VH-VL binders against q8ixk2r445to577. Designs and how they scored, part 52

Target 1, 133 residues: q8ixk2r445to577
Amino acid sequence: FFGMLQNKGLTDYCFDYNPPDENQIVGHQVILYLCHGMGQNQFFEYTSQKEIRYNTHQPEGCIAVEAGMDTLIMHLCEETAPENQKFILQEDGSLFHEQSKKCVQAARKESSDSFVPLLRDCTNSDHQKWFFK

## First folded at step 18 (VH-VL)

Design d7
Fold by ESMFold2, fold request of step 19:
Structure d7 (fold): chain C 133 residues (1-133), chain A 121 residues (1-121), chain B 112 residues (1-112)
Amino acid sequence: as target 1 above (133 residues)
Amino acid sequence: EVQLVQSGAEVKKPGSSVKVSCKASGGTFSRWAISWVRQAPGQGLEWMGVIIPLFGTANYAQKFQGRVTITADESTSTAYMELSSLRSEDTAVYYCAKSRYYGRSGVFDYWGQGTLVTVSS
Amino acid sequence: NFMLTQPHSVSESPGKTVTISCTRSSGSIAYHYVQWYQQRPGSAPTTVIYEDNQRPSGVPDRFSGSIDSSSNSASLTISGLKTEDEADYYCQSYDHSNKHWVFGGGTKLTVL
């Protein structure tokens, strides 16, 4: 699967990555932003290793969740996917993080109009449903 | 260091076309969003359109839809803007500019030197 | 689609403070970052503020940017005004409905 990773509940919002330095992609949080359809910073690939890859950069980035955290952060991909970079995209659209045993949910930042993907207890909410287009 | 170098000034007749080049260096051209922005004499900046070479995706301002074509050649790291059916009102300096990202966070952090296109009879 | 409206000109004496406004006609200015560019005669624009209030390396801290959600406006403020600051200034933001970039009309800053 590849393209724009969109949220079912928060319509017209995509995974979006805007590190301060476009040549240093490690260590920044993935956000959600209005889908623009141009690829680039909203283009992601789901791999057979259960990675969510940011292929617009070389070396490639892989989304990770650091121990004890609920935010999705960019790491470099590795030859063998580390456990903190493994997500299961299920048939119902849920995006499950194996190591944390939690699902990715579209969430509004407190007291703001911005949105981010965060790990939360798994539910049937459409805010936890994702698809590529 | 990122650098954008544009082709030289041109004088054109009404009804003809112009193709301005923008050669990039100092980065990974294919990942960039390359926009074209023009400025008529004494006027403000006007966004014309964009290409993202890696994806071949382009988007044009409605004012120029049907007259502008923006392309990229990854082998030479060069973007092109072609404007057809030229009118005297198209006399302007044409800039290429790179932004880091498309959408919310797009700053034009590098600009070409500008190309003067003069349309006169 | 929307417009970014700036005053056509502003002027102020050296050492004083000037503020240039940029009002978005529709859609929230807070959802979409505002950039500010300086353009001297005969030169390409250069960035003085990005992402509402961030300064690129080399831009002095007397340049600042702010957002006022209640008026749906961005502002560029230049304190300790110097004659070298005399230039045209443009704001810029994103138009999601058309997936375009929009520039304000520009403001001529005159240092008296």
Scores: ipSAE 0.605, ipTM 0.866, lowest interface PAE 1.7, mean pLDDT 91
Fold by ESMFold2, look of step 18:
Structure d7 (fold): chain C 133 residues (1-133), chain A 121 residues (1-121), chain B 112 residues (1-112)
Amino acid sequence: as target 1 above (133 residues)
Amino acid sequence: EVQLVQSGAEVKKPGSSVKVSCKASGGTFSRWAISWVRQAPGQGLEWMGVIIPLFGTANYAQKFQGRVTITADESTSTAYMELSSLRSEDTAVYYCAKSRYYGRSGVFDYWGQGTLVTVSS
Amino acid sequence: NFMLTQPHSVSESPGKTVTISCTRSSGSIAYHYVQWYQQRPGSAPTTVIYEDNQRPSGVPDRFSGSIDSSSNSASLTISGLKTEDEADYYCQSYDHSNKHWVFGGGTKLTVL
């Protein structure tokens, strides 16, 4: 799958990536922002290796969650996907992180108007449902 | 170092069209958002539209919808803005500008030098 | 759509401080980043503030930006005014309804 990775519960919000330096994509948090439909910083690909890949940059970025953390951070993709970069996009739309055994949820940043994807215990919430458009 | 170099000034008749070029260097042209912004004499800045070459996506300000076409040629790293059905009030300096990201962080961090288009009978 | 409203002109003496406002007519100004541009006649605009309050390299720290959610406005503040600061200043923000960028009307700054 590829395109805008949208949240079902938080309507009109997409995975969005805005690192401070557009030429250095590693180590920054993925956010959620209003879907613009123009590609670029909201364009992602779900690969056969179960990666969520950011191909707009070369070398490509892959979303990861570091051990013990709940934030989605951009790493460089590797030839064989590391365990912390593997997500299962399930038939019901849940996005399961294999290593942590948690699901990606749309969440509001504490005391702000910003939203981010975070790992949480899996539930049936629409805030844990995702689809590509 | 990013540079945007535009084509030279033009004098046009009402009812004709103009096509301004914007040649980019010093970066990855295909993934940029290239906007066109104009400024009539004594007036403010007016956003006209944008293209993101890698995705072939373009968007136009409602005021110019139907008269403006923004294109890109990746092989030459050049963006183009064509404005048709020209009127005297289209007399302006036309700028191309690069933004970092589409959406919330739309800073225009590099600008072309501007192209004066004069529409006169 | 929304409008970004700036005062048409402001003036102040060298060495003093001026603040240029930019008021968003609808939607929260705090949710979308605000940029500020300086423009001299015959020249392209240049960025003096981006992402609400960040300065590009080479812009003096006497330029600062802020957001006031209660008035739904952004402000550009220039302290220690110099004669070279005399220029037009524009704010800019994102319009999600149309997925466009919007400029304010511009403010002419005169340094007497």
Scores: ipSAE 0.588, ipTM 0.856, lowest interface PAE 1.7, mean pLDDT 91
Fold by OpenDDE, look of step 18:
Formats: C-alpha cells, sequence, structure tokens
Structure d7 (fold): chain C 133 residues (1-133), chain A 121 residues (1-121), chain B 112 residues (1-112)
C-alpha cells in the first residue's frame, strides 16, 4: 500500500511530514494535514516489514514511536525494521502499533488548531480508521 | 550551500520574447521546485509559475498562462523562464526562487539575485 | 483562491517594537503556513520567518511570527527595531489545491 494515508473520521486529513531541513528528515513529528494529492510530504508506503515509510528521500524515513511517547516521530529506516517502527494496518482500517499495543488516532493537538496522529487505546472510532488513497 | 545564479539583464522591444536562466548549485535539484517571481519597479512580488524539474511539470499563474513557459534541465541544474509577447508593463526584476516541490510549507528558502528585464520601444 | 492583505506602510523609532499584519481572505490561516520575506532596497528578498513562526538560521530573534485565527491573520513582529530593519516585508502562503503561491502586497517599514 502506498500514497496518501487518509483518516476516515477526520475527513480529508492525511498523514503529513515536512521536516525543516529537507536533507535531514528525522526527529520531527508526523502531523495531519489536508489531503492535497501532491505527493512528497503526504506520500507514504506500508511495507512488508510493517513499516510506514516516508520514501521520497534518501535515506528513507520510517515512522517510529519513541519510548513513553504517544506521538509518531520520523526515524531512519533500517534494514531490519525495529520493533518501535512496526505497525499493522488491519482490514477494518485500524492502524495498530505492535510494541505499544495501541492504535493510531487522529486527534487535535493540544492548544492548537492542528491535528496529529496519536497513539490511543484501540476503539471502533472512525478517527482510528485509515486508508491509502 | 545552495545558490541560485540568474542570467544578466535584458533589454527587449515590445512583442519580443525573453528567456531568463537560473542555475542552481549546492543541493539536490531534483528535490526542488523552482518558481519565478517578478517585481515591477516600485511594486510588490508577483508569483508567475513553478516547475518541478524531477517531473518536468510546470504550473502557471492564470495571469501569465499562454505567455510564459518554464522549463528545467536537470543535467545542468538550470531552470528557465521564457516570457513572450512582451509589453512595457513586463518591465521588472525577475527572480527565481527555490522551494521543496509541493511541500506544505511553501517557503522560498533561497532566491536568485534577480534579472532586470526592460521592455521599451 | 485567496488574497493576503498587508498594510502599505508602517513606521517606528529605533528600539521600539513594530508589527506587520497579513490577513487571509479565505481559508483558515491556522491551516496554511505563512512565510515572511524581507527585501532591502536594491536587493533580492530573504526569508525571515517560515511556517508561521520559525526563524531561519542567521535571522535574529528580534523577528517573530504569529497567527491569529480569530482575525484570520498572520503577524510579523520586530522588536528592538534597528535602522537595518528598514525594508519591505512580504507575507506569503501556498495554495495546495491550485499549486500556486500567493504574496501579500508588501509593507514598507520605515525606521524613524
Amino acid sequence: as target 1 above (133 residues)
Amino acid sequence: EVQLVQSGAEVKKPGSSVKVSCKASGGTFSRWAISWVRQAPGQGLEWMGVIIPLFGTANYAQKFQGRVTITADESTSTAYMELSSLRSEDTAVYYCAKSRYYGRSGVFDYWGQGTLVTVSS
Amino acid sequence: NFMLTQPHSVSESPGKTVTISCTRSSGSIAYHYVQWYQQRPGSAPTTVIYEDNQRPSGVPDRFSGSIDSSSNSASLTISGLKTEDEADYYCQSYDHSNKHWVFGGGTKLTVL
């Protein structure tokens, strides 16, 4: 699966990553932004290693969850995907993070009008449903 | 260090065409979008169009559609802006500006030094 | 499409604080990044603020950016005003739908 990773509940919002330095893409938070279909910052790939790759750059970035955090942060992809970079995109649209055993949910960023994907307890909320478009 | 170096000043007659070049260095040209922005004397900045060299695709402001052509040569990391059917009101400094191609921020983080194009009879 | 509206000019004495506004005509300012460019006389524009409130390296912290959703506007604030700050300032945003860039009309800042 590849393309825009769009949320069902938060209509027209997609995974979005735009690091300040285009030549150094790691260490920043993945956010949600209006889907625009223009690729690059909204182009992701779900791989056979259960990674969510930001593969428009070399070296490639992979979404990771750092210990104790509920945010999605970009790390470098590794030859063997580390445990904190493994996600299961389930048939029902839920995006499950294996290590934390939580689901990715579209949420409003605190004290902001912005939206971000956050790890939350898994529910049947459409805000936890995702699809590639 | 990223640099954009533009071609020199041009003096043109009405009805003619001008082609300005913008040579990029110090980075990965294929990761960029190159926009052209002009500024008439004493006036503000006006976006004209953009090209993504990697894809060879260009988009233009409605005002200039049909009269402007933006191209890029990846082998030389050079972008070009050709404006035809020149008129006196096209007299301006023309800038090339670099951004991440269709990035959500849209920031022009580097600018060329500008090229003065004077249109006079 | 949308427009960005700036005041034509602002002026202030050295050492003081000045604010330049940039109002978006349609769409939410909160969902679209605004950039600010400084242009000194006879020079090309340079970026002083990007993504609403981020400063490029080399830009002093006297420069700051903010957004106000209630007025659908962005603001460039320059504190401790210096004579070298005299320039034209332009706000800018990107239209993802149309693949267009939009500039404000520019604001001439005069340091008295």
Scores: ipSAE 0.159, ipTM 0.778, lowest interface PAE 2.5, mean pLDDT 93
Fold by ESMFold2, fold request of step 19:
Structure d7 (fold): chain C 133 residues (1-133), chain A 121 residues (1-121), chain B 112 residues (1-112)
Amino acid sequence: as target 1 above (133 residues)
Amino acid sequence: EVQLVQSGAEVKKPGSSVKVSCKASGGTFSRWAISWVRQAPGQGLEWMGVIIPLFGTANYAQKFQGRVTITADESTSTAYMELSSLRSEDTAVYYCAKSRYYGRSGVFDYWGQGTLVTVSS
Amino acid sequence: NFMLTQPHSVSESPGKTVTISCTRSSGSIAYHYVQWYQQRPGSAPTTVIYEDNQRPSGVPDRFSGSIDSSSNSASLTISGLKTEDEADYYCQSYDHSNKHWVFGGGTKLTVL
């Protein structure tokens, strides 16, 4: 799968990656922003290694969650996907993080007009449902 | 060291068209957002449109819809802006510029040197 | 869609402080980042503030940016004015409804 990774519950919001320096992609948090439909910083791929890749940069970035954390951050992709970079995109649209046993949920950033994807206990909420467009 | 180098000045007749080039270097051109911005003499900046070459996406300001075509050649890392049915009010300096990101946090962090297009009767 | 409204001109003496406003006509200015550009005659614009209040490398810290949600406006503040700051200044923000970038009308800063 590839394209804009959108949330079902938070309508018209996509995974979005805006590191402070577009050439230094490691270590910053993935956000959600209004889908602009142009690809680029909202273009992601789901791979056979269960990675969510940001391929607007070379080397490519892969979304990871560090142990004990709930934020989605950018790491460099590796030849063999590390466990903290493995997600299962289920047929019902849930995005399950294997290592943490949690699901990705759209959440409002504290005291902000912006939103972020965070790991939460898996539920049937539409805010935990994702699809590529 | 992103660099944008534009083609030279042009003098055109009303009713004709012009095609300005913008050659990019210093990064991954195909994944960039390249915008065109013009400035008539003594006037402000006016955004015309954008292309993102790899994703096959272009978007145009409504004022120029139907007259402007923005294209890219990935093999030469060159963007083009073609403006048709030229009028005297199209006399302007035309800039290409690289947007950092499309959407919320976009900044034009790199600009070409500008191309003067003069439309004379 | 929306407009970004700037004063046409401002002036101030060297060493003083000037503030240039940029008012967004619709939609929240706080939701979409504002950029500021400086343009000297005969030159392409250069960035002096991005993402509301960030300075690119090489821009002096006497340039600052801020957002006022209550007036739905952004401000560029230049302290310790120098003659070299005399230029046109443009704000810029994103129009999600049309997926365009929008420039303000520009402000001519005169240092006298």
Scores: ipSAE 0.475, ipTM 0.822, lowest interface PAE 2.3, mean pLDDT 90
Fold by OpenDDE, fold request of step 19:
Structure d7 (fold): chain C 133 residues (1-133), chain A 121 residues (1-121), chain B 112 residues (1-112)
Amino acid sequence: as target 1 above (133 residues)
Amino acid sequence: EVQLVQSGAEVKKPGSSVKVSCKASGGTFSRWAISWVRQAPGQGLEWMGVIIPLFGTANYAQKFQGRVTITADESTSTAYMELSSLRSEDTAVYYCAKSRYYGRSGVFDYWGQGTLVTVSS
Amino acid sequence: NFMLTQPHSVSESPGKTVTISCTRSSGSIAYHYVQWYQQRPGSAPTTVIYEDNQRPSGVPDRFSGSIDSSSNSASLTISGLKTEDEADYYCQSYDHSNKHWVFGGGTKLTVL
């Protein structure tokens, strides 16, 4: 699966990644923004290693969850996907993070009008359902 | 440092087409979006369209749809803008501009030097 | 669809402070980043502010950007005005409805 990773509940919002330096892509938070369908900063891939790759150019970035955090941060992909980079995109559309046992939910950013994907307890909310488009 | 170098000035007849090039250097062309922006004499900046070379995706301002074609060659790090059915009101300086990302963070952080296109009988 | 409206011109003496506004006709000014470009006569535009208030390297700290949600406008402020600041200034933001970028009409800044 690849393309825009779009939220079902938060209509027309997609994973979006805009690191300050386009040549240094790691260490920043993945956000949600209006889906534009042009690729680039909204192009992601779900791999056979259960990674969510920001697969636009080498080196490839993979979404990771750092210890103690509920945000999605871009790390470099590794030959063998580390545990904190493994997600299960389930049949019902839920995006499950294996290590934390939580689901990715579209949420409003604290003290902001913007949105971000955050790890939350798994529910049947459409805000926790995602699909590639 | 990133540089965008455009092709030289053009003089065209009405009804003809013009193709302007924009060669990029000093960075990773495939990571960018390249937009074309024009400016008629004494007028403001007008966004024409954009291409994301890596994906081959392009989008155009409604005003120019059907008349403008933006392409890119990753092997030469060059973007092109072709405008057809030229008319006198197309006389303008045409700029290419690099955008780091599409959408929200769409700053044009580098600009070409501009290409004057004059359309006259 | 939206428009970004700027004053046609502003003027001020050297050393003073000027503010150029950019008002968005629809949609939230705060949700879509605003960029500002400077264009000196006979030259290509250059970025002076991006993402509302970020300043590129090489741009003096005399230049600053801000957002006012109450008026749905962005502002470019230039303090300690210098003669070299005389230029046209354009704001720019994203139009999701059309997947386009939109420029303001531009503001001519004259240093008296």
Scores: ipSAE 0.908, ipTM 0.955, lowest interface PAE 0.5, mean pLDDT 96

Design d7
Fold by OpenDDE, fold request of step 19:
Order: structure tokens, then sequence, then C-alpha cells
Structure d7 (fold): chain C 133 residues (1-133), chain A 121 residues (1-121), chain B 112 residues (1-112)
């Protein structure tokens, strides 16, 4: 699966990544932004290694969850996907992070009008449902 | 560091055309969007159009549609803005400005030095 | 389509704080980034704030940006005003749907 990764509950919002340095794509947080299909910042791929890959840049980035965190951070992809980069995109649309055993939920950033994907306890909320468009 | 260097000032007659160049350096031209923004004397900034060199596709403000042509040459990292059927109201400083095509904010992080185009009979 | 509206001019004495507003006519200010550009006389614009409240390298922390969803506006605040801050300031936002850039009308800041 590839393209814009869109949230069901937070209508018309997609995974979005725009690092400050276009030549250094790692270390920053993935956010949610209105789906617009412009450029590479909203293009992702779910791979056979269960990665969410930011593959329009070289080297390629993969979304990771750092220890003790609930945010999604861009790391470099590895030849073998590390445990903190493995997600299960289930048939029901839920996006499950294997290592933390939590689900990715569209949420409002604290004290902000911005939205971000955060790890939360898994529920049946549409805010935890995702699909590629 | 990224730099945008524009061609020199132009003096044109009404009805003629002008073509301004914007040469980029210090970065990856193919990752950029190059916009043209003009400013008439004592007036504000006005967006004219944009080109994505990677695809060679341009988009224009409705006001200039049919009269402006924006092109880019990746081999020389140069963008061009041609404005035809010039009139006195087109007298302005014309800027090229870069933004990240892959970005979301639309911020112009670098600007050319500007090119004065004077249209007079 | 939308417009960004700024006051025509503001003025203040050195050392004081000024705020320049930028009101969006349609669409939520909360969902679209706003940039601010400074233009000194005879010079090209330079970015002083991007993505609502981020400062580029070299821009002093006297410059700050904020948004107010209730008024659907963005604000540029300059504290400890200096003579060198006298310039025109423009807000800007990007329309992803139309792939257009929209500028405010600009605000002339005079340091008294």
Amino acid sequence: as target 1 above (133 residues)
Amino acid sequence: EVQLVQSGAEVKKPGSSVKVSCKASGGTFSRWAISWVRQAPGQGLEWMGVIIPLFGTANYAQKFQGRVTITADESTSTAYMELSSLRSEDTAVYYCAKSRYYGRSGVFDYWGQGTLVTVSS
Amino acid sequence: NFMLTQPHSVSESPGKTVTISCTRSSGSIAYHYVQWYQQRPGSAPTTVIYEDNQRPSGVPDRFSGSIDSSSNSASLTISGLKTEDEADYYCQSYDHSNKHWVFGGGTKLTVL
C-alpha cells in the first residue's frame, strides 16, 4: 500500500512529514495535515517488513517510536526493520504498533490547533482507523 | 548557501514582452518550487505564478493567466518569467522566490534580489 | 479563495511591543500555516516567522508569531522594538487546493 495515509475519524487529514532540512530527513515528528497530495511530504508506503516508509527521499526514512514516547518520529530505514518500526495495518483500518502494543490515533496536539498521530490504547474509534488513498 | 540571482533591470515599451531570469545555486533545484512575486511602487507583494522544475509544470494567478509564462531549465538551475502585452501598470520590482515542493507550509525561504521592470512610452 | 487582511500601518516607540494582525477571510487559520516576511526599504523580503511561530536562524527572539482561532487571525509580535525593525511586514499563506500563494496587504511599521 502506498500514497496518502488518511485518517477516517479526522476527516481529510493525512500523515505529513516535512523535515526542516530537506537533506536530513530524520529526527522530527510526523504530524497530521490536510490531505493535499502535493510533493513528497504526504507520500508513504506500507512495506512487507511492516514499515511505514517515507521513500521519496534518499536515504529512505521509516517511522519509528522511540522508547517511552507516544509520538511518531522519522528514523532511517534499516535493511532489517527494527522492532520499533514495525506496524500492523489491520483489515479494519487500525494501525497497531507491535512493540508498544498500542494503536496510532489522530489527536490534537496539546495547547495547539495542530494534529498529530499518537500512540494510544487500542479502541474502536474512527480516529484510530487509517487507509491509503 | 542557497542563492537566487536575477537578471538586470529592464525598460520596455507598452505592448512588448519582458523575460526575467532567476539563477539558483547552493541547493537541489529539482526539489524546489520557484515562484514569481511582483511589487508595484508603493504597493504590496503580489504572487504571479509558480513552476516546479522537476515536472516543468507551472501554475498562474488568474490575473496573469494567458499573459505570463514561467519556465525552468534544470540543466542551468534557472527559472524564467515572461510577461507579454506589457502596460504601465506592470511597472514593478519582480522577485523570484523558492519554496520546497515537498513542503507543506509554502514558506519562501529565499528570495532573489529583485528585477525592476519599467514600462513607459 | 481567501484573503489575508492586515492593518495598513502601526507605530510605536523603541523598547515597546507591537503586534501586527493578519485575518483570514475564509478557512480556518488553525489548519493553514502562516508566514511573516520583513521588507526594509529598497530590499527584498526576508522571512522572520514561518509555520505560525517558528523563527529562522538569525531572527532574534524578539520576533514571535501566534494564531488565534477565535478571530481567525495570525499575529506577529515584536518586543523590545528597535529602529532597525522599521519595515513593511507581510503575512502569507498557501492554498493547497489551488496551489496559490496569498499575501496580506502589508503593514508599515514605523519606529517613533
Scores: ipSAE 0.014, ipTM 0.651, lowest interface PAE 8.5, mean pLDDT 92

